VHH binders against Lactate utilization protein C (lutC). Designs and how they scored, part 23

Target 1, 175 residues: Lactate utilization protein C (lutC), of Deinococcus radiodurans (q9rt57)
Amino acid sequence: PLSRAEILHQFEDRILDYGAAYTHVSAAELPGAIAKALGNARRVIVPAGIPAPWLTVGMDVLRDEPPLSHAELDRADAVLTGCAVAISETGTIILDHRADQGRRALSLIPDFHICVVREDQIVQTVREGVEAVAASVREGRPLTWLSGGSATSDIELVRVEGVHGPRRLQVIVVG
Key: E = the ipSAE of ESMFold2; O = the ipSAE of OpenDDE; V2 = 0.75 times the mean of E and O plus 0.25 times the DockQ between their complexes.

## First folded at step 17 (VHH; framework vhh_lunsekimig_d3)

Design d1 (from y5 with T28K; at its last look DockQ between E and O 0.44; V2 from the best seeds 0.00; counts 0 for: loop humanness VH .154 < .165)
Fold by ESMFold2, look of step 17:
Structure d1 (fold): chain B 175 residues (1-175), chain A 119 residues (1-119)
Amino acid sequence: as target 1 above (175 residues)
Amino acid sequence: EVQLVESGGGVVQPGGSLRLSCAASGFKVSAYRLYWYRQAAGIERELIASISSGGKTRYVDSVKGRFTISRDNSENTMYLQMNSLRAEDTGLYYCATLYSGWPDRYDYWGQGTLVTVSS
């Protein structure tokens, strides 16, 4: 069993290993970290459940009501989501598409995904991760796994839909 | 308590070889990305090599082909094999486990081991 420090180091290592960006900030720093990750990107898809304090004045916020078309999703500069759980041993982030994540298309089509992970959402093992989303599975919610280990299956799903997966991922751990 | 201890530094002639070790205690290296940095006199520390927990390596251009980073998780150690040493490789060599961002308390550094390449 890993300590908290070991879990955080392992999670970062896995995220960096598959080419995503990683930073860990305090809750007070989170809006600034999101703005920094965006740089000059302005058109940001923001699901309804994202807390308003996370947003900064420089964002052109796109809402998914009415639902955005594939063309509109593809033209967005980024999507901002939370997550359901993250798994340090695999570098996996699981989305269960609750209000802070929105429907699956929002995470599959835009080229840049900023994913906020609370430190307390990071577990060590796949089994712990599956346990953390057990309620979502019982509710029949779709799950999306962002992982280096499952990249091939995600890539094939995106190819079948005629869209690309995110070219860039920024993980921001908060806590 | 987490501790990293480098060893294996010394004086070698140009073209020589040296093997550095980084012994870890207080944590299991198997979970960690590990780094070698060096610091020449009057210069900021520079990253020279890294190795992921899965064994993927990265090197700066100035050491590629001459230096090899490796890990032995069963011995809780990391190594740097340095071949074809040059005068510009002289410096203090540090091993580290680093964490990007806050809080800084998850960054761990060794004390350094001195490598001198001189005729």
Scores: ipSAE 0.484, ipTM 0.790, lowest interface PAE 1.9, mean pLDDT 87
Fold by OpenDDE, look of step 17:
Parts: C-alpha cells; structure tokens; sequence
Structure d1 (fold): chain B 175 residues (1-175), chain A 119 residues (1-119)
C-alpha cells in the first residue's frame, strides 16, 4: 500500500493525466483557491450543503431551490461541489449527491465543475472507494463517477471526449 | 530516504541501442510521474521523456519514435529504451521525480549515467 503522501501525489498525477486542473490548499486558503479557479466566472451553482466559508465575495450564488431548469443550469458559469470519496489509483471522484453535491443534474449540465475534495476523502484503491460509498448505495442514492472531464468509450474501450457533461474540471484538495 | 540510481550507460556506435534503468528507492514509482533528462557537454540539461503514474508517456520531438520510456512497478524501476542512437544523443542521462510532501515539493535526481554515441 502507498503512504498517505504517495496517495495524494498519485491522485494529483491522475487528475492531471485527464487534463483537469489540480490544487492543494489549506482550509484557510480554500476560498482564495476557489476564487482563483473561477477566474472570470461569476454565476456559480452552489448546493445547499456547501459550507459558507467556501463561498467567495465575488460569487453570484445560484441555489437549486427551487430546482433550476436545465437551461438555467446550462447558463451558469460553474458549479461548486464537494464529493463523497476520491480514488487515487484511477483519479476518480465519486459523488453520491448528498447535500454538498446536489442532484445529479448539477454535476452533468454546467460546463465547469469545481470539486472540493477533503484530504481524508481520498483513498487509494477502487475497492476502498466502493466500500466508502456502500452506505449510499444501500440507501438507494445515485452515484456519479468522475474521471476527468466528460468522456465516453467506444466499443473498443477507447476514450473519446464527450458531448455532455462538464468539459472543465477543477479539483481542489483541502487539508 | 528518496534515491534514484541510473545505470545502463556506455559507448555505442551510431544506429545502436541502449537500455537505461533508473532504480528508485524510498518511494513507490507507481505513485509518481517520472522523467528522463539528458545533458550534453556545454549544453543545458533538457527534458526528453516522462511517464505518469498512470502510464501516460510524453517525448520531445528529437527522440520520438526512437526512445521508449517505461516503468516496472514490481521492480520499482523506470527504463529508457534507446534505439537508433545518434551522435547528438551523447550526454549524461538523469532520471528525476517530483516528490510531494505537501505543502512542500521537492525534485529528486540521480547521479546520471553516461551515454556516448561514437563511431
């Protein structure tokens, strides 16, 4: 098994392989990192469970209460979410769509996804990742597995860039 | 302690082949992106190839099609297969890694292995 430091580095490296952006910051630096990631983006979909300290003064916060239409979701500049668990071996982020992540549409329609991952949410193996979301599965919650920006595989299992889903992914690890 | 030790260098004629090894210790190569650099006499060190922990490889144009970077996780070793060697490939070859000890980052280098391509 990898050391904790190695797991973090492996995760970063896999995220970069997908062409996604990666940064690791302290809790105190997190708002600044989010602001930096947003750049000129201002209209940000924010799930109800996102902690207030994650929000920046420059955000035009869009809540999903009442549920935003697909058109509204598509017009947003970005979506900010947490995650359920991240897997370093594959660079995969799993969403179980709890309050800090929002319903699945929020993770599929906006073109820019900023995903905050707590350091302690990162595990090494796919098995550990599956185990981490076992409770969510038993509850009947939907799962979304993110491995970089939107993509699919053809019949030969060759990765192809997808048409739907976020084309930009920013991963921010906080710890 | 993190260590990188290169080997496999030597003298070879143009058109020949060599296989370099980079034995890693103190960390697992499966977790890190690894790099091959080279430095010719009087010239600045240059990056020539990289392999991610996931196996994604990148090459500079001058070595594409001739050099192959690979990794064996079980041996904790990175390799550089060099074919169709040219005189301009002569130099000291280094392996390197960017080690993350968040929040600090470090780069680690081997001592290098000498490759001489000469008639």
Amino acid sequence: as target 1 above (175 residues)
Amino acid sequence: EVQLVESGGGVVQPGGSLRLSCAASGFKVSAYRLYWYRQAAGIERELIASISSGGKTRYVDSVKGRFTISRDNSENTMYLQMNSLRAEDTGLYYCATLYSGWPDRYDYWGQGTLVTVSS
Scores: ipSAE 0.823, ipTM 0.921, lowest interface PAE 0.5, mean pLDDT 93
ESMFold2 (binder alone), look of step 17: mean pLDDT 81; pTM 0.807

Design d2 (from y5 with W102Y Y106W; at its last look DockQ between E and O 0.49; V2 from the best seeds 0.00; counts 0 for: pae E 2.7 > 2)
Fold by ESMFold2, look of step 17:
Structure d2 (fold): chain B 175 residues (1-175), chain A 119 residues (1-119)
Amino acid sequence: as target 1 above (175 residues)
Amino acid sequence: EVQLVESGGGVVQPGGSLRLSCAASGFTVSAYRLYWYRQAAGIERELIASISSGGKTRYVDSVKGRFTISRDNSENTMYLQMNSLRAEDTGLYYCATLYSGYPDRWDYWGQGTLVTVSS
């Protein structure tokens, strides 16, 4: 079994290996890290469960109330979500679509996804990851698995209705 | 307790070859992305190559085709095979493991091994 430091290094390695961006910040630095990842991007889909302190003054916040159309989702510059759990050995992030993530379309259609992962949500193995979302499965929640291939490949996603998922992922670990 | 130790540096003529080793201790090297950097006198360190835990390699243009990074997880060791050496390859060569967002707290560096390319 890996130490916490080894798990974090492994998680970063796997995320980088499939071509996503990675940074690890304190809670105090999180809003700045989100703003830095956005750069010039302004139109950001923000699910209802995202804590207000994460949002910065430069964001043009799009809410999914009422639900955004596919065209509106596709025109957004980015989506900001949390996650349910991350798996270091595979570089996998699991979304269970609770309030800080919103419905699957929010994560699948926009081309840029900023995903915030708390350090304590990172487990080493797939088995631990599945165990962490067992309650979500029993509640009938859909799961989305963000997992990668090579560093030059698009981010691999579970596909819905023929979409390919975002071409760009920024992972921000906080804690 | 975490240690990275480079070896294999020396003096070599232009066009020659040299093989560097980086021995790791105090951690499970197989979980880590590993890097080679070099530093010429009076210049900041520059990344030259990296290898992921799964063996995917990347090189800067100035060494591509001449240098080969590799790893042997069973020996807890990374290597840099340097061929077709040039005078501009002279410098201290460092191995490292780095972590984005925790500089100096999670970064580990070796002490460096000197490579001199001259006739």
Scores: ipSAE 0.389, ipTM 0.742, lowest interface PAE 2.7, mean pLDDT 85
Fold by OpenDDE, look of step 17:
Structure d2 (fold): chain B 175 residues (1-175), chain A 119 residues (1-119)
Amino acid sequence: as target 1 above (175 residues)
Amino acid sequence: EVQLVESGGGVVQPGGSLRLSCAASGFTVSAYRLYWYRQAAGIERELIASISSGGKTRYVDSVKGRFTISRDNSENTMYLQMNSLRAEDTGLYYCATLYSGYPDRWDYWGQGTLVTVSS
């Protein structure tokens, strides 16, 4: 098994392999990191469970209450979410669409996804990742597995960029 | 303690082949992106190849098609297969691991192994 430091490094490296952006910051630096990631983006979909400290003054916060239409979701500049668990071995982020993540449409339609991952949410193996979301599965919650930007695999397991889903993924690890 | 030890260098004729090894200790190579650098006499050290923890490889144009970077996780060792060697490939070859993440940045280098391509 890898050390904690190695797990974090492996996760970073895998995220970069997918062409996604990666940054690691302290809790105090997180709002600044989010702002930096947004750049000129201002209209940000924010799930209800996102902690207030994650929000920046420059955000035009879009709430999904009442549920935003697909057109509205598509017009947003970005979506900001947490995650359920991240797997360093594959560079995968799993969403179980709890309050800090929002419904699945929020993770699929906006073109820019900023995903905040706490250090303690990062595990090494796929097995550990599956175990971490076992409760969510038993509850019947949908799962979304993110391995980089939008893509799919053919029958030969060749990765192909997809038409749907975020083209840009920014991962921010905090802790 | 992190250590990198290169080996496999030597004298070879143009068109020949060498296989360099980089034995790592103090860290797990499969968790890190690893690099091969080289430094010719009077020239600044240059990056020539990299392999990610996921196995993605990158090469500078001057070595593409001739050099192959690989890793054996069980041996915790990185390799550089060098084919069709040229005089301009002569130099001291270093393996390295670099980390630019939070909270600290670090880099580790081996002592290098000398490759001489000469008729």
Scores: ipSAE 0.814, ipTM 0.915, lowest interface PAE 0.5, mean pLDDT 93
ESMFold2 (binder alone), look of step 17: mean pLDDT 80; pTM 0.796

Design d3 (from c5 with G54E; at its last look DockQ between E and O 0.42; V2 from the best seeds 0.00; counts 0 for: pae O 2.8 > 2)
Fold by ESMFold2, look of step 17:
Structure d3 (fold): chain B 175 residues (1-175), chain A 119 residues (1-119)
Amino acid sequence: as target 1 above (175 residues)
Amino acid sequence: EVQLVESGGGVVQPGGSLRLSCAASGFTVSAYRLYWYRQAAGIERELIASISSEGKTRYVDSVKGRFTISRDNSENTMYLQMNSLRAEDTGLYYCAVLYSGWPDRYDYWGQGTLVTVSS
């Protein structure tokens, strides 16, 4: 099995290969890294479970309560989520749509997704990833897999249905 | 314990070719994206090429079409084939394994191999 250093490098390599952006920051630096990824973007969908310390004063926070319409999702500049687990060997991020991720529409419709991955959420293999979300599956939660092979295909269908421009992903590893 | 060692530098005429090697020890390169940088006199190191763990390559415009990066995971080695060399290619060539951001715990650099292109 790979060392932690090797797992982190492998994860970065896979993310970069399918055209997503990648950075790794400390917890103290995380709010600044999110702001940097946003640039001039201000309207950010923030699910209820996102820790308040991640946010900066320059964000126009959009909540999904009541649920945002398709038009409101299209107007958002970005969505900010956590994740359930990430898999280094495939560059996969699995969402199980808990409170820090929100419903699937939040990750499918906006043009720009900023996904925060804790270092301890990164496992090496698909088997380990599936094991990490077994409880979510038993609870009947939908899973969304972000990767070059599966998430890209799903997102391309959504783009045909009305999204504008390429879907962007920024991965921020924290820890 | 971790080492990157470049070799294959030398003096060549304009239009000539060189093949650089980067041998890794103390770790297995297979999981890593590998980089070549160069440093001309009076200038900071500049990225010239990279290769992903699965062999996907990237080049800066000034070397595209003339340089080819490759890897041999079974030999724990990366290569840079340099063709159609020009005087502007003169410099120290470094291989590297880099990580984007904090904590930078696994940024490793070789010592460099000198390439001189002169008439």
Scores: ipSAE 0.397, ipTM 0.750, lowest interface PAE 2.5, mean pLDDT 86
Fold by OpenDDE, look of step 17:
Structure d3 (fold): chain B 175 residues (1-175), chain A 119 residues (1-119)
Amino acid sequence: as target 1 above (175 residues)
Amino acid sequence: EVQLVESGGGVVQPGGSLRLSCAASGFTVSAYRLYWYRQAAGIERELIASISSEGKTRYVDSVKGRFTISRDNSENTMYLQMNSLRAEDTGLYYCAVLYSGWPDRYDYWGQGTLVTVSS
């Protein structure tokens, strides 16, 4: 088994291999990291369960209450979410679409996804990841597994980017 | 203790080639993402190439197609093959590794090797 430091390094390595952006900051630095990730992006979809400290001054917050249309989601500059669990060995982030993540459409339609991952949400193995979301599965909650930006290899058996989902992924680990 | 030692720098004419080496000790190169940086006079240090633990390579646009990053696990050494060198490639070249993570992040660097491209 890997040490905690090695797990974090492995996770970073996998995220970068997918072409996603990666940063690790303290809780106090998180708003600044989000602002930096947004750059010129201002219209940000924010699920209801996102903690207030994650919001930045320059952020034009778009709430999904009532539910935004697909067109509105597509016009947003970014979506900001938490996650359920992250797996270091594969660089996979799992969403179970609780309040801090929002409904599945929020993770699929906007082109830029900023995902905040708490350090304690990162596990090493796929098995541990599955176990971590077992309760969500039993509740019948949908799961979305993110391994980098939008891509697929189902038909071609070759990774093709930009098929379904956000083309840009920024992972921010906080802890 | 983690150590990185660069070598292979020198003076070369435009269009020439150099191969830089980075001898690593204190860690296994295949287990970590490795980086090459360079710093030209009066310019901030810039990342130019990386190789992941899985062997996936990435390059900045300015060196893409000309430079190749690689590693030899048996020698615990990474390399930077530089072809079609240009005057703007002149600078001090560093190899680096992210060895320790949060909360104390440690990026280890060598002392650098100087590459001068001039006619």
Scores: ipSAE 0.165, ipTM 0.616, lowest interface PAE 2.8, mean pLDDT 90
ESMFold2 (binder alone), look of step 17: mean pLDDT 83; pTM 0.818

Design d4 (from c5 with L98M; at its last look DockQ between E and O 0.34; V2 from the best seeds 0.00; counts 0 for: pae E 9.9 > 2)
Fold by OpenDDE, look of step 17:
Structure d4 (fold): chain B 175 residues (1-175), chain A 119 residues (1-119)
Amino acid sequence: as target 1 above (175 residues)
Amino acid sequence: EVQLVESGGGVVQPGGSLRLSCAASGFTVSAYRLYWYRQAAGIERELIASISSGGKTRYVDSVKGRFTISRDNSENTMYLQMNSLRAEDTGLYYCAVMYSGWPDRYDYWGQGTLVTVSS
């Protein structure tokens, strides 16, 4: 088994392999990191469960209450979410679409996804990842597994960039 | 403590082959992106190849198609297979790893192994 430091590095490296952006910051630095990731983006979809400290003054916060239309989601500059668990071996982020993540449409339609991952949410193996979301599965919650930007695989498991889902993924590890 | 020890260097004729090894200790090679550098006399050290933890490889144009970087997780060792060697490949070859000690980051290098391509 990998050390904690190695797990974090492995996760970073896998995220970078997908062409996604990666940064690791302290809790105090997180708002600044989010702002930096946004760049010129201002219209940000924010699920209800996102902690207030994650929000920056420059954000034009879009709430999904009432539910935003697909057109509205598509017009957003970015979506900001947490996650359920992250797996370092595969660089995979799993969403179970709880309050800090929002409904599945929020993770699929906006072109830019900023995903905040707490350090303690990162596990090494796929098995550990599955175990971490076992409760969500039992509850009948949908799961979304993110391995980089939008892509699909053919029958030969060849990765191909997809037309649906975020083309840009920014992962911010905090802690 | 992180350590990298290169081996496999030597003298070889143009067109020949060598296989360099980099034995790693103090960290798990499968968790990190690993690199081969080389430094010719009077020239700045240059990156020539890398392999990610996921196995993605990258090469500079001058070695592409001739050199192959690989890793053996069970041996915790990185390799550089060098084929079709040229005089301009002569130099000291280093393996390296970027180690994350967040918030600090560190680079670790071996002592290098000498490769001489000469007729």
Scores: ipSAE 0.803, ipTM 0.907, lowest interface PAE 0.5, mean pLDDT 92
Fold by ESMFold2, look of step 17:
Structure d4 (fold): chain B 175 residues (1-175), chain A 119 residues (1-119)
Amino acid sequence: as target 1 above (175 residues)
Amino acid sequence: EVQLVESGGGVVQPGGSLRLSCAASGFTVSAYRLYWYRQAAGIERELIASISSGGKTRYVDSVKGRFTISRDNSENTMYLQMNSLRAEDTGLYYCAVMYSGWPDRYDYWGQGTLVTVSS
């Protein structure tokens, strides 16, 4: 098995390989890293489970309660989520759509997705990743897989009037 | 101990070519993304090319089409083929292996190899 350092390098390598942005920060640095990734973007969809300290002044926070319409999602500058698990060997991030991620539409319709991955959520193999979300599958939760090997099929498969997957992904590893 | 050693630099006329090498010791390159940077006098280092562990390459626009990064994992070595060289390519060229996290960043840099493009 790879060492932790090698797993982190492999994950970074795979994320960069499919054209996403990547940074790794401490917990204290995380709000600044989110703000830096946003740049001038101000309208950010923030699911209910995202910790308030991650947010900085200057954000126009959009909540999905009541649920945002497609038009409202499309007008947002970005969405901020956590994740369930990440897989270094494939550069895959799995969303199980718990409170820090929100419903699937929040990750598919906005053009810019900022995804926070805790360092301890990164496993090496697909088998380990599937095991990490087994409970979510048993609960009947949908899964979204963001990866280089199937990124187009996971993100841009939905073809509804005016709907498209995100064109930009920023991955922020924290820990 | 981890060491990166660049070679292949020298003086070349505009339009000429050079091939840089980066030999690694103390670790095997196969799991790592590898980078070439350059530094002109009085300017900060800039990333110019990278190659993933799987061989996927990336270039900044100023060198795209002129420079080719490659790796030979069996020789524990990375290369930069530089063609159509211009005066603005003059500088110290570094190979690097970097952990992107900060502040506990692990940066291994070579000592650099000098490329001078002059008429």
Scores: ipSAE 0.005, ipTM 0.352, lowest interface PAE 9.9, mean pLDDT 82
ESMFold2 (binder alone), look of step 17: mean pLDDT 81; pTM 0.808

Design d5 (from y5 with Y32S R33S Y99S W102S; at its last look DockQ between E and O 0.01; V2 from the best seeds 0.00; counts 0 for: pae O 11.0 > 2, placed apart)
Fold by OpenDDE, look of step 17:
Structure d5 (fold): chain B 175 residues (1-175), chain A 119 residues (1-119)
Amino acid sequence: as target 1 above (175 residues)
Amino acid sequence: EVQLVESGGGVVQPGGSLRLSCAASGFTVSASSLYWYRQAAGIERELIASISSGGKTRYVDSVKGRFTISRDNSENTMYLQMNSLRAEDTGLYYCATLSSGSPDRYDYWGQGTLVTVSS
């Protein structure tokens, strides 16, 4: 098994390899990191369970209550979410769509996804990842597995940019 | 670090007014849902007013029309204007910001400010 430092490095490497952005900050630096990631983006979809400290000055928060239409989701500049678990081996982020992540549409329609991952949510192996979300599965919650920005693979396993999710992914590891 | 500090409590006669303040740090009030709670002696803490991140306000029936929740973005402070105060409004008033529905729920409270309505 890899050390914790190695796991974090592996995760970063995979995230970057997918063409996503990556940053690692302390809890105190997290709001600043979110603001930086947003850049000129201002209209941000924020799931109900997102911690208040994650919300930044100037953020025009869009709540999904009542549920936003697909058109409204598409007009948003970004979506901010947490995650259920992240797997360093594959660079995969798993959403189980709890309150800090929102329903599946939030992770699919907006073009820019900012995903905050706590260090303790990062596991090494796919097996560990599956185990981590076992309870969610038993509860009947949907899962979304994100491996980089929106992309598909052809029969030759060549990644091609797709439209099945956000084209831009910013991963912010906090801890 | 998230911090909330209430102030403005005191003794007031029935029919009087008070304005409570909740100074926030570590997060942006304009982007957050914020809440006022109160706790009377021997009674469980109760939610009395809220303001959503979008600015929508809600009140319990007992304070509706008398209390007004607001926030000042420049000061990063939430307020509770209390008019036509009654004896039953007596209690310790708390402000809060909550993040719920996740295994990692965040509940932040101030120390409270005492409001006493007495003739």
Scores: ipSAE 0.000, ipTM 0.204, lowest interface PAE 11.0, mean pLDDT 88
Fold by ESMFold2, look of step 17:
Structure d5 (fold): chain B 175 residues (1-175), chain A 119 residues (1-119)
Amino acid sequence: as target 1 above (175 residues)
Amino acid sequence: EVQLVESGGGVVQPGGSLRLSCAASGFTVSASSLYWYRQAAGIERELIASISSGGKTRYVDSVKGRFTISRDNSENTMYLQMNSLRAEDTGLYYCATLSSGSPDRYDYWGQGTLVTVSS
């Protein structure tokens, strides 16, 4: 088993290896990191559970109440979410679609996804990742797995929906 | 154009202390995760410490409590303070960072600085 330092290094390595962007910031730096990742993008889908301090005044925030149409989702510049758990050995991020992530369409249709991962949500193995979302599975929540490569040891435990996920992914680790 | 240059290595007796520096250019040290690796004879490089862009530090068990990683954003430099040095700490010490993006992902490494702990 890897130390926490090795887990974080492995996670960054795997994310970068499949072409996603990666940064690791403090909580105080997080709003600036989100703004930097957005660049000139202005229209950002923000699920209800995203903490208000993460947002900056320059964002044109789109809420999913009432639910955005497919056309509206497709026209958004980005979506901002948290996650349920991340897996360092595969560079996988699992969404269980709680309030900080919103319904699956929000993460599947927009072309650019900014995903905030807390340090304490990063585990080493797929088994640990599945254990971390066991309650969500028992509640009947859908799971979305964000992975670059298909290099996982527990293929039969992977649930994948939406093969057309975002073209761009920015991972921001906070903590 | 990212460059990392280590310095501060040398010969020290067991129980002694040494401070390594890693001067960075081509990026700001606060923008990326930074790593210290060590390579002893006959062993592949091993990660020993890291510092995140937010300043969070991590250590492998063999150096916890003895080594302290830090950075000085005004000098664009990362440091490794090594206390209570042991013979098994002897090796080449490298600093490293990872680039973002694909397919041009690249690991940036310094040339290394030698630390010898001998009695």
Scores: ipSAE 0.032, ipTM 0.522, lowest interface PAE 7.1, mean pLDDT 83
ESMFold2 (binder alone), look of step 17: mean pLDDT 78; pTM 0.769

